VH-VL binders against p04169. Designs and how they scored, part 22

Target 1, 76 residues: p04169
Amino acid sequence: GLPDGVEDLPKAEDDHAHDYVNDAADTDHARFQEGQLCENCQFWVDYVNGWGYCQHPDFTDVLVRGEGWCSVYAPA
Key: E = the ipSAE of ESMFold2; O = the ipSAE of OpenDDE; V2 = 0.75 times the mean of E and O plus 0.25 times the DockQ between their complexes.

## First folded at step 12 (VH-VL)

Design p4 (framework fv_roconkibart; at its last look DockQ between E and O 0.45; V2 from the best seeds 0.00; counts 0 for: pae E 12.1 > 2)
Fold by ESMFold2, look of step 12:
Structure p4 (fold): chain C 76 residues (1-76), chain A 123 residues (1-123), chain B 112 residues (1-112)
Amino acid sequence: as target 1 above (76 residues)
Amino acid sequence: QVQLVQSGAEVKKPGASVKVSCKASGYTFTSYAMHWMRQAPGQGLEWMGWINPNSGRTKYADKFQGRVTFTLDTSISTAYMELSRLRSDDTAVYYCARDSYDFWSGYDYFDYWGQGTLVTVSS
Amino acid sequence: DVVMTQSPLSLPVTLGQPASISCRSSQSLVHSWGKTYLHWYLQKPGQSPQLLIYKVSNRFSGVPDRFSGSGSGTDFTLKISRVEAEDVGVYYCMQGTKYPYTFGQGTKLEIK
């Protein structure tokens, strides 16, 4: 679920952690698999307007883009 | 249980090529990058590059660019490394290793390794 | 390329005594977002390498707590608080911050 205070979290920028990108099409990372997105990741919790909350410890301070990706992606 | 099983030892002449296989089991093969390393006798480890089994993309260390090719057969969860124009200093044990991809670990380390394949290059 | 330099290269040790292995990098290993991708592997005799420590100080699953890692920037240390016979082998540090990924030369730990 969504944490208390989620409405106050800033939106992540590219390179926030773990080679994060707001658009998966921008990654050239070795671990990237076609079709992987934050929004289909095990840690994704949907929020609003294509932004969500990632339950990974290194992303608890930001909102992430559903069309984004990072190198700690875990399939659902 | 994750397991990487490599093909058997090979003896080659200078100028030949070798193709080493690495068969994966115990995980979704296309979800993890595969890296290749080598270790010359009595020496340390050397990273050769990686292949992404989902996209087919590759990265080769500059030292091996033009001589090494990584390929896949995803139907049998197998990665291949082919090294051409072999020289005596290519004698080494060659390893495949899986890139880590878990919640707590981050990235850029190798959590499971194959048993190694000795390639001997001699005239 | 980032050069990784280990010392000592040979480390004879008496069972039960502590051991310490140094790893130095030619460049800072701190990534642009503040994490350090310095890892330690053990290659036991006749075996392939196995992961011990990832990201400086995190023990991999099943690694005994007598192993610890520390360091920052360019200077890193692996410590074994009390050496056991099963600890024999060659220890490698590796950096995963910049391509090409590079390993130290190895430190051969053996029982006196």
Scores: ipSAE 0.005, ipTM 0.651, lowest interface PAE 12.1, mean pLDDT 87
Fold by OpenDDE, look of step 12:
Structure p4 (fold): chain C 76 residues (1-76), chain A 123 residues (1-123), chain B 112 residues (1-112)
Amino acid sequence: as target 1 above (76 residues)
Amino acid sequence: QVQLVQSGAEVKKPGASVKVSCKASGYTFTSYAMHWMRQAPGQGLEWMGWINPNSGRTKYADKFQGRVTFTLDTSISTAYMELSRLRSDDTAVYYCARDSYDFWSGYDYFDYWGQGTLVTVSS
Amino acid sequence: DVVMTQSPLSLPVTLGQPASISCRSSQSLVHSWGKTYLHWYLQKPGQSPQLLIYKVSNRFSGVPDRFSGSGSGTDFTLKISRVEAEDVGVYYCMQGTKYPYTFGQGTKLEIK
């Protein structure tokens, strides 16, 4: 679930961790597969306006974009 | 066990093309990207790029952009590297290598390699 | 491109003695988010390269504990505590932090 204080988290910038991109279309990572997005990742928790919380340890300090992607993507 | 078996040695003339195959076994072919490297005689290793057997996406080193093409035949778990407009300095052993990924640290290394394919370019 | 410089290029070693190989990069191999992607490979005579160490200090499966990797930033080291005959070959460092991936020149380890 969403952590306490989620409303105070800043939005992740590109390259926050694990080659994160706010737009999956921008990645040139070897692991990327079509259709993979943060919003359908097992770490995803929806929050507001297309942004959510990522339960991966390296993203606990930011909000991530549903249409984003990173290299530690895991299908839900 | 993971195995990558490459096609046999090739001898080509300058200006020709060569296509090397790399057949994978012992793992799910579509789950790992495949990299290509080469090694000129008595020299070090040079990275050429990768192909993702699932997405079909590729990345080529700038040095080879426009001259190299990676392709796949997933039905037989095989990756191909085609190099065109060959010249003498393309003489090298070409390797395929499987991409290995750490789910927690996010970057790849080459955990298994093919046996190599010697391509000789001479007039 | 990131230039990888190994030293020495030739390394004669007496059996049972330790060995050390240096690898320096022309720029920091620390990724923007704090991880370092420096790997070591061994190419034995007449064979393809094989993975020894990944991410600076992690031994790959089956690699003896006499091999160790260390370093940070631009300076990295591969150490062999007690060289054995099967350790003969060319060692390569490789950076995977930036495209294009680049290798060192290789260090040829031989038995005296």
Scores: ipSAE 0.363, ipTM 0.869, lowest interface PAE 1.6, mean pLDDT 94
ESMFold2 (binder alone), look of step 12: mean pLDDT 91; pTM 0.932

Design p5 (framework fv_retifanlimab; at its last look DockQ between E and O 0.83; V2 from the best seeds 0.00; counts 0 for: pae E 5.2 > 2)
Fold by OpenDDE, look of step 15:
Structure p5 (fold): chain C 76 residues (1-76), chain A 123 residues (1-123), chain B 111 residues (1-111)
Amino acid sequence: as target 1 above (76 residues)
Amino acid sequence: QVQLVQSGAEVKKPGASVKVSCKASGYTFTSYAMNWVRQAPGQGLEWIGWINPNSGRTKLDQKFKDRVTITVDKSTSTAYMELSSLRSEDTAVYYCARDSYDWYSGYDYFDYWGQGTLVTVSS
Amino acid sequence: EIVLTQSPATLSLSPGERATLSCRASQSVSRSGYSYMNWFQQKPGQPPKLLIHGASNRATGVPSRFSGSGSGTDFTLTISSLEPEDFAVYFCQQYYKYPYTFGGGTKVEIK
């Protein structure tokens, strides 16, 4: 579930943590596989307008983009 | 067990091209990126780039962007590194190295290496 | 690129002695509590062998006498008690930022 005050969280910038990118297409990480997105990640909690909350400890302070990706991606 | 077996030594003239192969076995070839690294005689190591065998995505050191092509043949689990416009300073042992990663941090590291391929460039 | 400087260039020791190898990065290779530093061992005519990843994690099959430490710009590989087979060249490598880069190596030779 979404934590309290999630609506007040800032949007993650590229490179927030773990080589995060707001557009998965922009990643240059060796681990990345096509089709992997934040929105189909184990840590994803949908919020609003294509943005969501990431339950990973290093992303609890931001909203992440559904079409984004980072190197700690875990399939749902 | 994971094995990376590379093609044999090459001797080339300046200006020529060389294509080194790296056959992988003992693991799912498409699940791990493959790096290429070289080492000039008596010198340190120099990263060239990697390829994701599944997607074909590559990342190269900008130093090599105009001369290096990394490819794969998934049917034979083989990665290739082609270096064109060879010069004497390209003389080195070229290694393929599998790219593994830490599941918690997401960072990658080279856990298995080929035996190396000596490429000699001389007039 | 991030430049890695290893010291000393050569380390002459006897079996049983403690070896301390340094790797200094031109900029930090740590973020979010992780350090993006590897250590490799290389013997003549062989490819590098991974010893340490993530600055302090021993690779599979690596003896416990090998340990890695450090963060930011300063990293250390320690061999608590040198075995005859440990005399080799050791390289550090950062994978924090492209291009990945290696140190110049430290040769651990028998005194």
Scores: ipSAE 0.759, ipTM 0.929, lowest interface PAE 0.6, mean pLDDT 95
Fold by ESMFold2, look of step 14:
Structure p5 (fold): chain C 76 residues (1-76), chain A 123 residues (1-123), chain B 111 residues (1-111)
Amino acid sequence: as target 1 above (76 residues)
Amino acid sequence: QVQLVQSGAEVKKPGASVKVSCKASGYTFTSYAMNWVRQAPGQGLEWIGWINPNSGRTKLDQKFKDRVTITVDKSTSTAYMELSSLRSEDTAVYYCARDSYDWYSGYDYFDYWGQGTLVTVSS
Amino acid sequence: EIVLTQSPATLSLSPGERATLSCRASQSVSRSGYSYMNWFQQKPGQPPKLLIHGASNRATGVPSRFSGSGSGTDFTLTISSLEPEDFAVYFCQQYYKYPYTFGGGTKVEIK
């Protein structure tokens, strides 16, 4: 689930944590594999308009882009 | 058990090319990037680049960009590094190393290394 | 590129002594509380062996006498009590920015 106050969370910028990018196509990280997106990650909770809440501890202060990626990606 | 087995030592003349192989076993080859690192005699370690075996994407140190080609053969779980226009300062042991990771913390690290391939460039 | 400077170049100690190895980066290799620094041990004729990842996390199977610390630009590898098998060369390595780079190494030798 979505936390209380999710509507007030700022949108993440690139490099927020763990090599985060708002567009997975922009990553040059060695770990990235095609098809990995925040929206198919185990930490993803859908919110609105392609933004979601990431349950990973280092992303609880922001919304993340569904088509984004970071190096702590874990498949659902 | 994870194992990386490299091709044997090579002796080359200046201007030639060399292609070193690294056969992986004991893990899902396409799930981990493969790095190439070299070490000249009595010297430190120098990163050459990596390949993502799943996509074929590479990243190279710019000093090698026009001389190095890193490839994989997914059907044999083998990575290759080819270095062209060889010169005497390319004499080194060349290593492959698997880029492992902790998906919770996001840390990447070279946990398994090949035995090394000595490439000697002499006239 | 990020230059890693290790000191001292050579550390001459006896078994049982504490070894303290320094690695300094030309710019920060840390972001958001995470440090992208690894430590390796290398013995003659062998590939490097991973000791520490993420600046302070001991790799599996590495004895507890090895520990890493530091953040930003200054990192330390400590061997609390040297064993005979610990006399080797130690390298730090950053993976924060491309190209990945290694320090020049610290040789820990028997006094």
Scores: ipSAE 0.359, ipTM 0.858, lowest interface PAE 3.5, mean pLDDT 92
ESMFold2, look of step 12: ipSAE 0.275; ipTM 0.837
ESMFold2 (binder alone), look of step 12: mean pLDDT 91; pTM 0.926
OpenDDE, look of step 12: ipSAE 0.745; ipTM 0.929
ESMFold2 (binder alone), look of step 14: mean pLDDT 91; pTM 0.928
OpenDDE, look of step 14: ipSAE 0.745; ipTM 0.930
ESMFold2, look of step 15: ipSAE 0.130; ipTM 0.803
ESMFold2 (binder alone), look of step 15: mean pLDDT 91; pTM 0.931

Design p6 (framework fv_roconkibart; at its last look DockQ between E and O 0.72; V2 from the best seeds 0.00; counts 0 for: pae E 8.8 > 2)
Fold by ESMFold2, look of step 12:
Structure p6 (fold): chain C 76 residues (1-76), chain A 123 residues (1-123), chain B 112 residues (1-112)
Amino acid sequence: as target 1 above (76 residues)
Amino acid sequence: QVQLVQSGAEVKKPGASVKVSCKASGYTFTEYAMHWMRQAPGQGLEWMGWINPNSGRTKYADKFQGRVTFTLDTSISTAYMELSRLRSDDTAVYYCARDSYDFWSGYFYFDYWGQGTLVTVSS
Amino acid sequence: DVVMTQSPLSLPVTLGQPASISCRSSQSLVHSRGKTYLHWYLQKPGQSPQLLIYKVSNRFSGVPDRFSGSGSGTDFTLKISRVEAEDVGVYYCMQGTKYPYTFGQGTKLEIK
């Protein structure tokens, strides 16, 4: 689930970690496959207004966009 | 046991095209991007671009944009590189290489390479 | 483009002695959250390149621990603590941080 203090997490910027982008359409990364989004990733926990919490260790300090993507994407 | 087996050497005239194949085995072909590099005689390595076998998306180095095309036949786990309007300075060994995925770190590297295909452009 | 500059370009080494190869980039290779896509490949005579070290310092499977990598930012080093006959070939550093991916010129290691 959502961690304590999720309401205080800053929103991720592009390139936060692992080639993250807030909009998956903006990536030109070789690993990207059409249809992959943070919101359908194994690590995704929905939060509010299109932002969620990513349970991947390198994203525990930020909120990520549901329409985003990163190179460590794993399907749910 | 991952293997990438490339097609045999080619001799071409200037202005022709060449199509090099790279047949993959020992892994799920659609899970890893395929990169192409070349190495001119006595020179270092040059990255040409990649193709994602799952999506069909490609990226070409600017130097080759408009002359190179990467394609696939996923039914036989094979990637292809076609270079058109060949010039004598396209003489090189062409390599395919698998882009390995490191799930937790997100770093990618070329863990397995094909044996190379010599393309000679002579006139 | 990121230019990768290796030094030396030719490296004659006495069997059993240490060797060191420098690789410098024209731009920082630090990517998201400090990740650095700097890799080392060895091309033995008559063979295709093979991965030695990925992400600066991680040895690929089967690579002896006499090989080590280090560095950060723009300055990277491959070291061989004790050169063996099978280590001859051309060593390339490669960056995968920024398109286009680029290689150093190569360092030819030879037994003298």
Scores: ipSAE 0.008, ipTM 0.715, lowest interface PAE 8.8, mean pLDDT 88
Fold by OpenDDE, look of step 12:
Structure p6 (fold): chain C 76 residues (1-76), chain A 123 residues (1-123), chain B 112 residues (1-112)
Amino acid sequence: as target 1 above (76 residues)
Amino acid sequence: QVQLVQSGAEVKKPGASVKVSCKASGYTFTEYAMHWMRQAPGQGLEWMGWINPNSGRTKYADKFQGRVTFTLDTSISTAYMELSRLRSDDTAVYYCARDSYDFWSGYFYFDYWGQGTLVTVSS
Amino acid sequence: DVVMTQSPLSLPVTLGQPASISCRSSQSLVHSRGKTYLHWYLQKPGQSPQLLIYKVSNRFSGVPDRFSGSGSGTDFTLKISRVEAEDVGVYYCMQGTKYPYTFGQGTKLEIK
């Protein structure tokens, strides 16, 4: 679930961790597969306006974009 | 067991093209990216790039951009590396290698390698 | 490009004795909020490279525990506690942190 204080988290920037991109279309990562997005990742928790919380340890301090992607993507 | 079997040695003239194949077995071909490296005689290893058999996306080292092409035939679990406009310093053993996937780290290492393909470029 | 520098380039060792190989990178191999993607490969004579150590200190499947990897940032070490005849070959460090991926020059381990 969403952590306490989620409303105070900043939005992740590109390359926050694990080659994260806010737009999956921008990645040139070897492991990217079409259709993979943060919003359908097992770490995803929806929040507001297309942004959500990622339960992966390296993203606990930011909001991530639903249409984003990173190299530790895992299908839900 | 994972195996990568490459095509046989090639001898080419300068200016020609060469296409090396890498047939994978023992795993789901489309689930792992395939990397290509080369090794000139008596020299070290040089990374050339990768192809993702699922997305079809490629990444080429700048040194080879515009001269190398990675392709696939997923029906036979085979990756191809084509190098054009060959010159003498392209003489090397070319390797395919499977990417290892770590869901928690998300970065690359090569866990299995092909046996290598010697490409000799000489006039 | 990230330059990987190995030392020594030639390593003669007596059977049963320990061996140590250094690998230095021209810049940090630590990803932002990430791990360190430094790996070691062994290329035995007449063979393809084979994975030995991945992510600094993890032994690949089938690799004997006499092999160990350590280090951080820009300085890394591969150690062999007791060298055996089958350990002969060229050892390469490799960084997978930044494109293009780059290898060290290789260290040739031989038996005295």
Scores: ipSAE 0.029, ipTM 0.754, lowest interface PAE 3.8, mean pLDDT 92
ESMFold2 (binder alone), look of step 12: mean pLDDT 91; pTM 0.926

## First folded at step 14 (VH-VL; framework fv_retifanlimab)

Design q1 (at its last look DockQ between E and O 0.86; V2 from the best seeds 0.00; counts 0 for: pae E 4.8 > 2)
Fold by OpenDDE, look of step 14:
Structure q1 (fold): chain C 76 residues (1-76), chain A 123 residues (1-123), chain B 111 residues (1-111)
Amino acid sequence: as target 1 above (76 residues)
Amino acid sequence: QVQLVQSGAEVKKPGASVKVSCKASGYTFTSYAMNWVRQAPGQGLEWIGWINPNSGRTKLDQKFKDRVTITVDKSTSTAYMELSSLRSEDTAVYYCARDSWDFWSGYDYFDYWGQGTLVTVSS
Amino acid sequence: EIVLTQSPATLSLSPGERATLSCRASQSVSRSGYSYMNWFQQKPGQPPKLLIHAASSLQSGVPSRFSGSGSGTDFTLTISSLEPEDFAVYFCQQYYKYPYTFGGGTKVEIK
């Protein structure tokens, strides 16, 4: 679930970790598959306005965009 | 066991084209990108590009963008690298290499390689 | 492109000795605490063999005498005690950004 203080988390920038991009369309990663998005990743917890919380340890300090992607993507 | 088996040596004239194949087995072909790397005799390694066999997406070194085409045949689990307008400096051993990744970090690396295909370009 | 410079070009050592190989990148290949550097071993007539990924992670099946260290622009491959089968050429490779690039290699030869 969402952590306490989630409302105070900054939005992740591109390249935050694991080749993260706020727009999956921007990735040129070899492993990316069409349709893979943070919002359908097993680490995703929806928050507000298309942004969510990622339960992966390297993203606990930011909000990630539902339409984003990173290399530790795992299907829900 | 993962295996990458490449096609045999090629001898070409300048200006010709060559198409090297890399047949994959022992794993789900569409789950891993395939890289192509070459090595001129006695020289270092040069990355050419990769293809995602599932999506068909490719990434090439810009120096090869006009001469290299990377493709796959999913039905035979085979990747192809075609190089056109061959020149003497294209003489090299060409390798395919699987783009695997660390499941904890998510970062990728070339873990399995084909045996290499010597392409000789000479007049 | 990121240029990787390996030194020395040739390293002459005896079995049992420690080998230290350097790879310097023209720009940083590290971000967010991760270094995008691999090390490969290559013997004549064979393709490269992955030894180290992410600068310091030992590839499965690789002997523990191999280790990698470094971050930013400076990286090191260490062979704590050379075995006869370790005499080969070693390449570093960055996958920080395209195009991926390799160093020129260090040949570890028997003295």
Scores: ipSAE 0.760, ipTM 0.931, lowest interface PAE 0.5, mean pLDDT 96
Fold by ESMFold2, look of step 14:
Structure q1 (fold): chain C 76 residues (1-76), chain A 123 residues (1-123), chain B 111 residues (1-111)
Amino acid sequence: as target 1 above (76 residues)
Amino acid sequence: QVQLVQSGAEVKKPGASVKVSCKASGYTFTSYAMNWVRQAPGQGLEWIGWINPNSGRTKLDQKFKDRVTITVDKSTSTAYMELSSLRSEDTAVYYCARDSWDFWSGYDYFDYWGQGTLVTVSS
Amino acid sequence: EIVLTQSPATLSLSPGERATLSCRASQSVSRSGYSYMNWFQQKPGQPPKLLIHAASSLQSGVPSRFSGSGSGTDFTLTISSLEPEDFAVYFCQQYYKYPYTFGGGTKVEIK
């Protein structure tokens, strides 16, 4: 679930951690597979307007984009 | 038991091409990117590029972009690197190296390497 | 591209001594508390062997006498007490930006 205070988290910038990108189409990472997105990752919790909360420890201080991707992606 | 077994040594003339193979076993071939790295005799290591065996996506160091083709055959779990227009400075041991990860690190490290393939380019 | 400079080029030591190997990057290879730096050992006629990833994380099966430290541009590999099998060449490698690059190596040789 969404943590208390999620409404106050800043939006992640590209390169926040683990090669994060706000748009999966922008990644050139070797691990990327077509169709992987933050919004279908096991760490994803939906929030508002295409932004969500990532439960991975290195993303608990930001919101991430649903169409984004990072190298800690794990399929749901 | 992860193994990467490369093709044997090659002797080539300048201007020729060489295709080095790397057969993988002991893991799911399509789940890990494969890197190619070379080492000239007595010199350091130089990254050439990688291929994602599932998607076929590649990334190459720009200095090789016009001369290197990296491919895979999923059915035989084999990666290939072809280098064309060979020059004497291409004499090196060529390695394949598996790119591994875990969900905590999220980044790549070369945990398993092939035994290397010596390519000698001489007039 | 990111240049990695290793020093010293050669380190002549005896078994039981402490080895300290330096790797300096031409620009930061760290962000968000994570460092994109690996260390490899290479013996003659063998491929490189991964020792350390993420600057300080030991690979499984690597003896605890090996340790890595550093962040940003300045990284260190330490071998607390050299064993006979540790006399080899050591490379640092960054995977922060393409192209991936390696340092020139530090040869640790028996005095």
Scores: ipSAE 0.206, ipTM 0.819, lowest interface PAE 4.8, mean pLDDT 90
ESMFold2 (binder alone), look of step 14: mean pLDDT 91; pTM 0.926

Design q2 (at its last look DockQ between E and O 0.57; V2 from the best seeds 0.00; counts 0 for: pae E 6.3 > 2)
Fold by OpenDDE, look of step 14:
Structure q2 (fold): chain C 76 residues (1-76), chain A 123 residues (1-123), chain B 111 residues (1-111)
Amino acid sequence: as target 1 above (76 residues)
Amino acid sequence: QVQLVQSGAEVKKPGASVKVSCKASGYTFTSYAMNWVRQAPGQGLEWIGWINPNSGRTKLDQKFKDRVTITVDKSTSTAYMELSSLRSEDTAVYYCARDSYDWYSGYDYFDYWGQGTLVTVSS
Amino acid sequence: EIVLTQSPATLSLSPGERATLSCRASQSVSRRGYSYMNWFQQKPGQPPKLLIHAASSLQSGVPSRFSGSGSGTDFTLTISSLEPEDFAVYFCQQYYKYPYTFGGGTKVEIK
């Protein structure tokens, strides 16, 4: 679930960690497959306005974009 | 067991093209990108690019963007690297290498390699 | 591109001795505590063999006498006690950014 203080988390910038991109279309990672998005990742928790909380340890300090992607993507 | 078996040695004239194959077995071919790396005689290693066999996406070193084409045949689990406009400095052993995933860093590394294909460019 | 400089170019040692190989990157290849550096061993007529990934993770099947350390721009491969089969060329490789690049190699030869 969402952590306390989620409303105060900043939005992740590109390259926050693990080659994160706010737009999956921007990735040039070899692992990326079409259709993979943060919003369908097992770490995803929806929050507001297309942004969510990522339960992966390296993203707990930011909000991530549902249409984003990173190299530690794991299907839900 | 993972195996990458490459095509045999090639001898080409300058200006010609060469197409090296890399047949993969022992794993799900479409689940791992395939890299191409070359090594000139007595020299170091030079990354050429990769292909994602599932999506067909490729990434190349910009120095090869106009001369290299990487492709796959999913039905035969084979990756191909074609290099055109060959020049003497293209003489090298060309390797395919599987791009495996680092679960901690989220990045990729080359864990299995083909045996290499010598391409000799000589007039 | 990120240039990797390996030193020394040649390392002459005897079996049983400790080998320390250096790889210096022209810019950092680390991000958020992760270091994107691999080490390979290569013997004549063979493809490179992965030894270490992520700077310090030993590849499965690789003897524990091999270890990797470092972060940022400076990385080290250590062979605690050289075995006869360890005499070979060793390459570092960064996969932090494109294009991926390799060092020039260090040849570990028998003294």
Scores: ipSAE 0.799, ipTM 0.940, lowest interface PAE 0.5, mean pLDDT 96
Fold by ESMFold2, look of step 14:
Structure q2 (fold): chain C 76 residues (1-76), chain A 123 residues (1-123), chain B 111 residues (1-111)
Amino acid sequence: as target 1 above (76 residues)
Amino acid sequence: QVQLVQSGAEVKKPGASVKVSCKASGYTFTSYAMNWVRQAPGQGLEWIGWINPNSGRTKLDQKFKDRVTITVDKSTSTAYMELSSLRSEDTAVYYCARDSYDWYSGYDYFDYWGQGTLVTVSS
Amino acid sequence: EIVLTQSPATLSLSPGERATLSCRASQSVSRRGYSYMNWFQQKPGQPPKLLIHAASSLQSGVPSRFSGSGSGTDFTLTISSLEPEDFAVYFCQQYYKYPYTFGGGTKVEIK
């Protein structure tokens, strides 16, 4: 579930943490595999207009893009 | 029981090419990137590049870009590194190393290494 | 590329003593509280062995006498009480930016 105050979280920029990118197509990270997106990650909680909340501790201060990716991706 | 077994030592002349193999077992080969690292005798370690075994995509240190080709054979769970236009300064032990994946710590850390392959380049 | 400078080059100590190994990066390898630094141990004729990842996270099976600390450009590996098996060469390695780079090593040897 979405945390209280999610509407006040800023949108993540590229490089937020763990090599995060707002568009998975932009990563050249060694761990990236085709089809991995924030929106199909175990940590994903959908919010609004393609933005969501990532439950990973290093992303609790931002919204992330559903089409994004980071190197701590975990399959749902 | 993760194991990385590399091909045997090689002796080459300047200008030749060498292809080192790294056969993986004990894990899902396509789930972990494979890195190549070398160590000249008595010297430190030098990263060459990685390959994503699922897609075949690579990232190389720019100094090797024109001389190194990294590939995989998914059917045999084997990674390969080929270095061309060999020089005496390419004499080193060449290692493959698996890249770990952890949800909360470390992105690119090498938890399992092959035994190393000595490549000697001499005239 | 990011240069890692390790000091001292050689550390001569006896079993039971505390070892403190330094690794300094030419630019920060940390971002938003996460540090992209590994530590390895290497003995003659063997590949490197991972000890510490993410600057301070102890790899499974590594004794608790090993610890890592630091952030930004300054990192430390500490061995609280040296055992005979700890006499080896230790390397730091950054994975913040390509190309990944290693320090030149610190040899911990018997005094």
Scores: ipSAE 0.065, ipTM 0.775, lowest interface PAE 6.3, mean pLDDT 89
ESMFold2 (binder alone), look of step 14: mean pLDDT 91; pTM 0.930

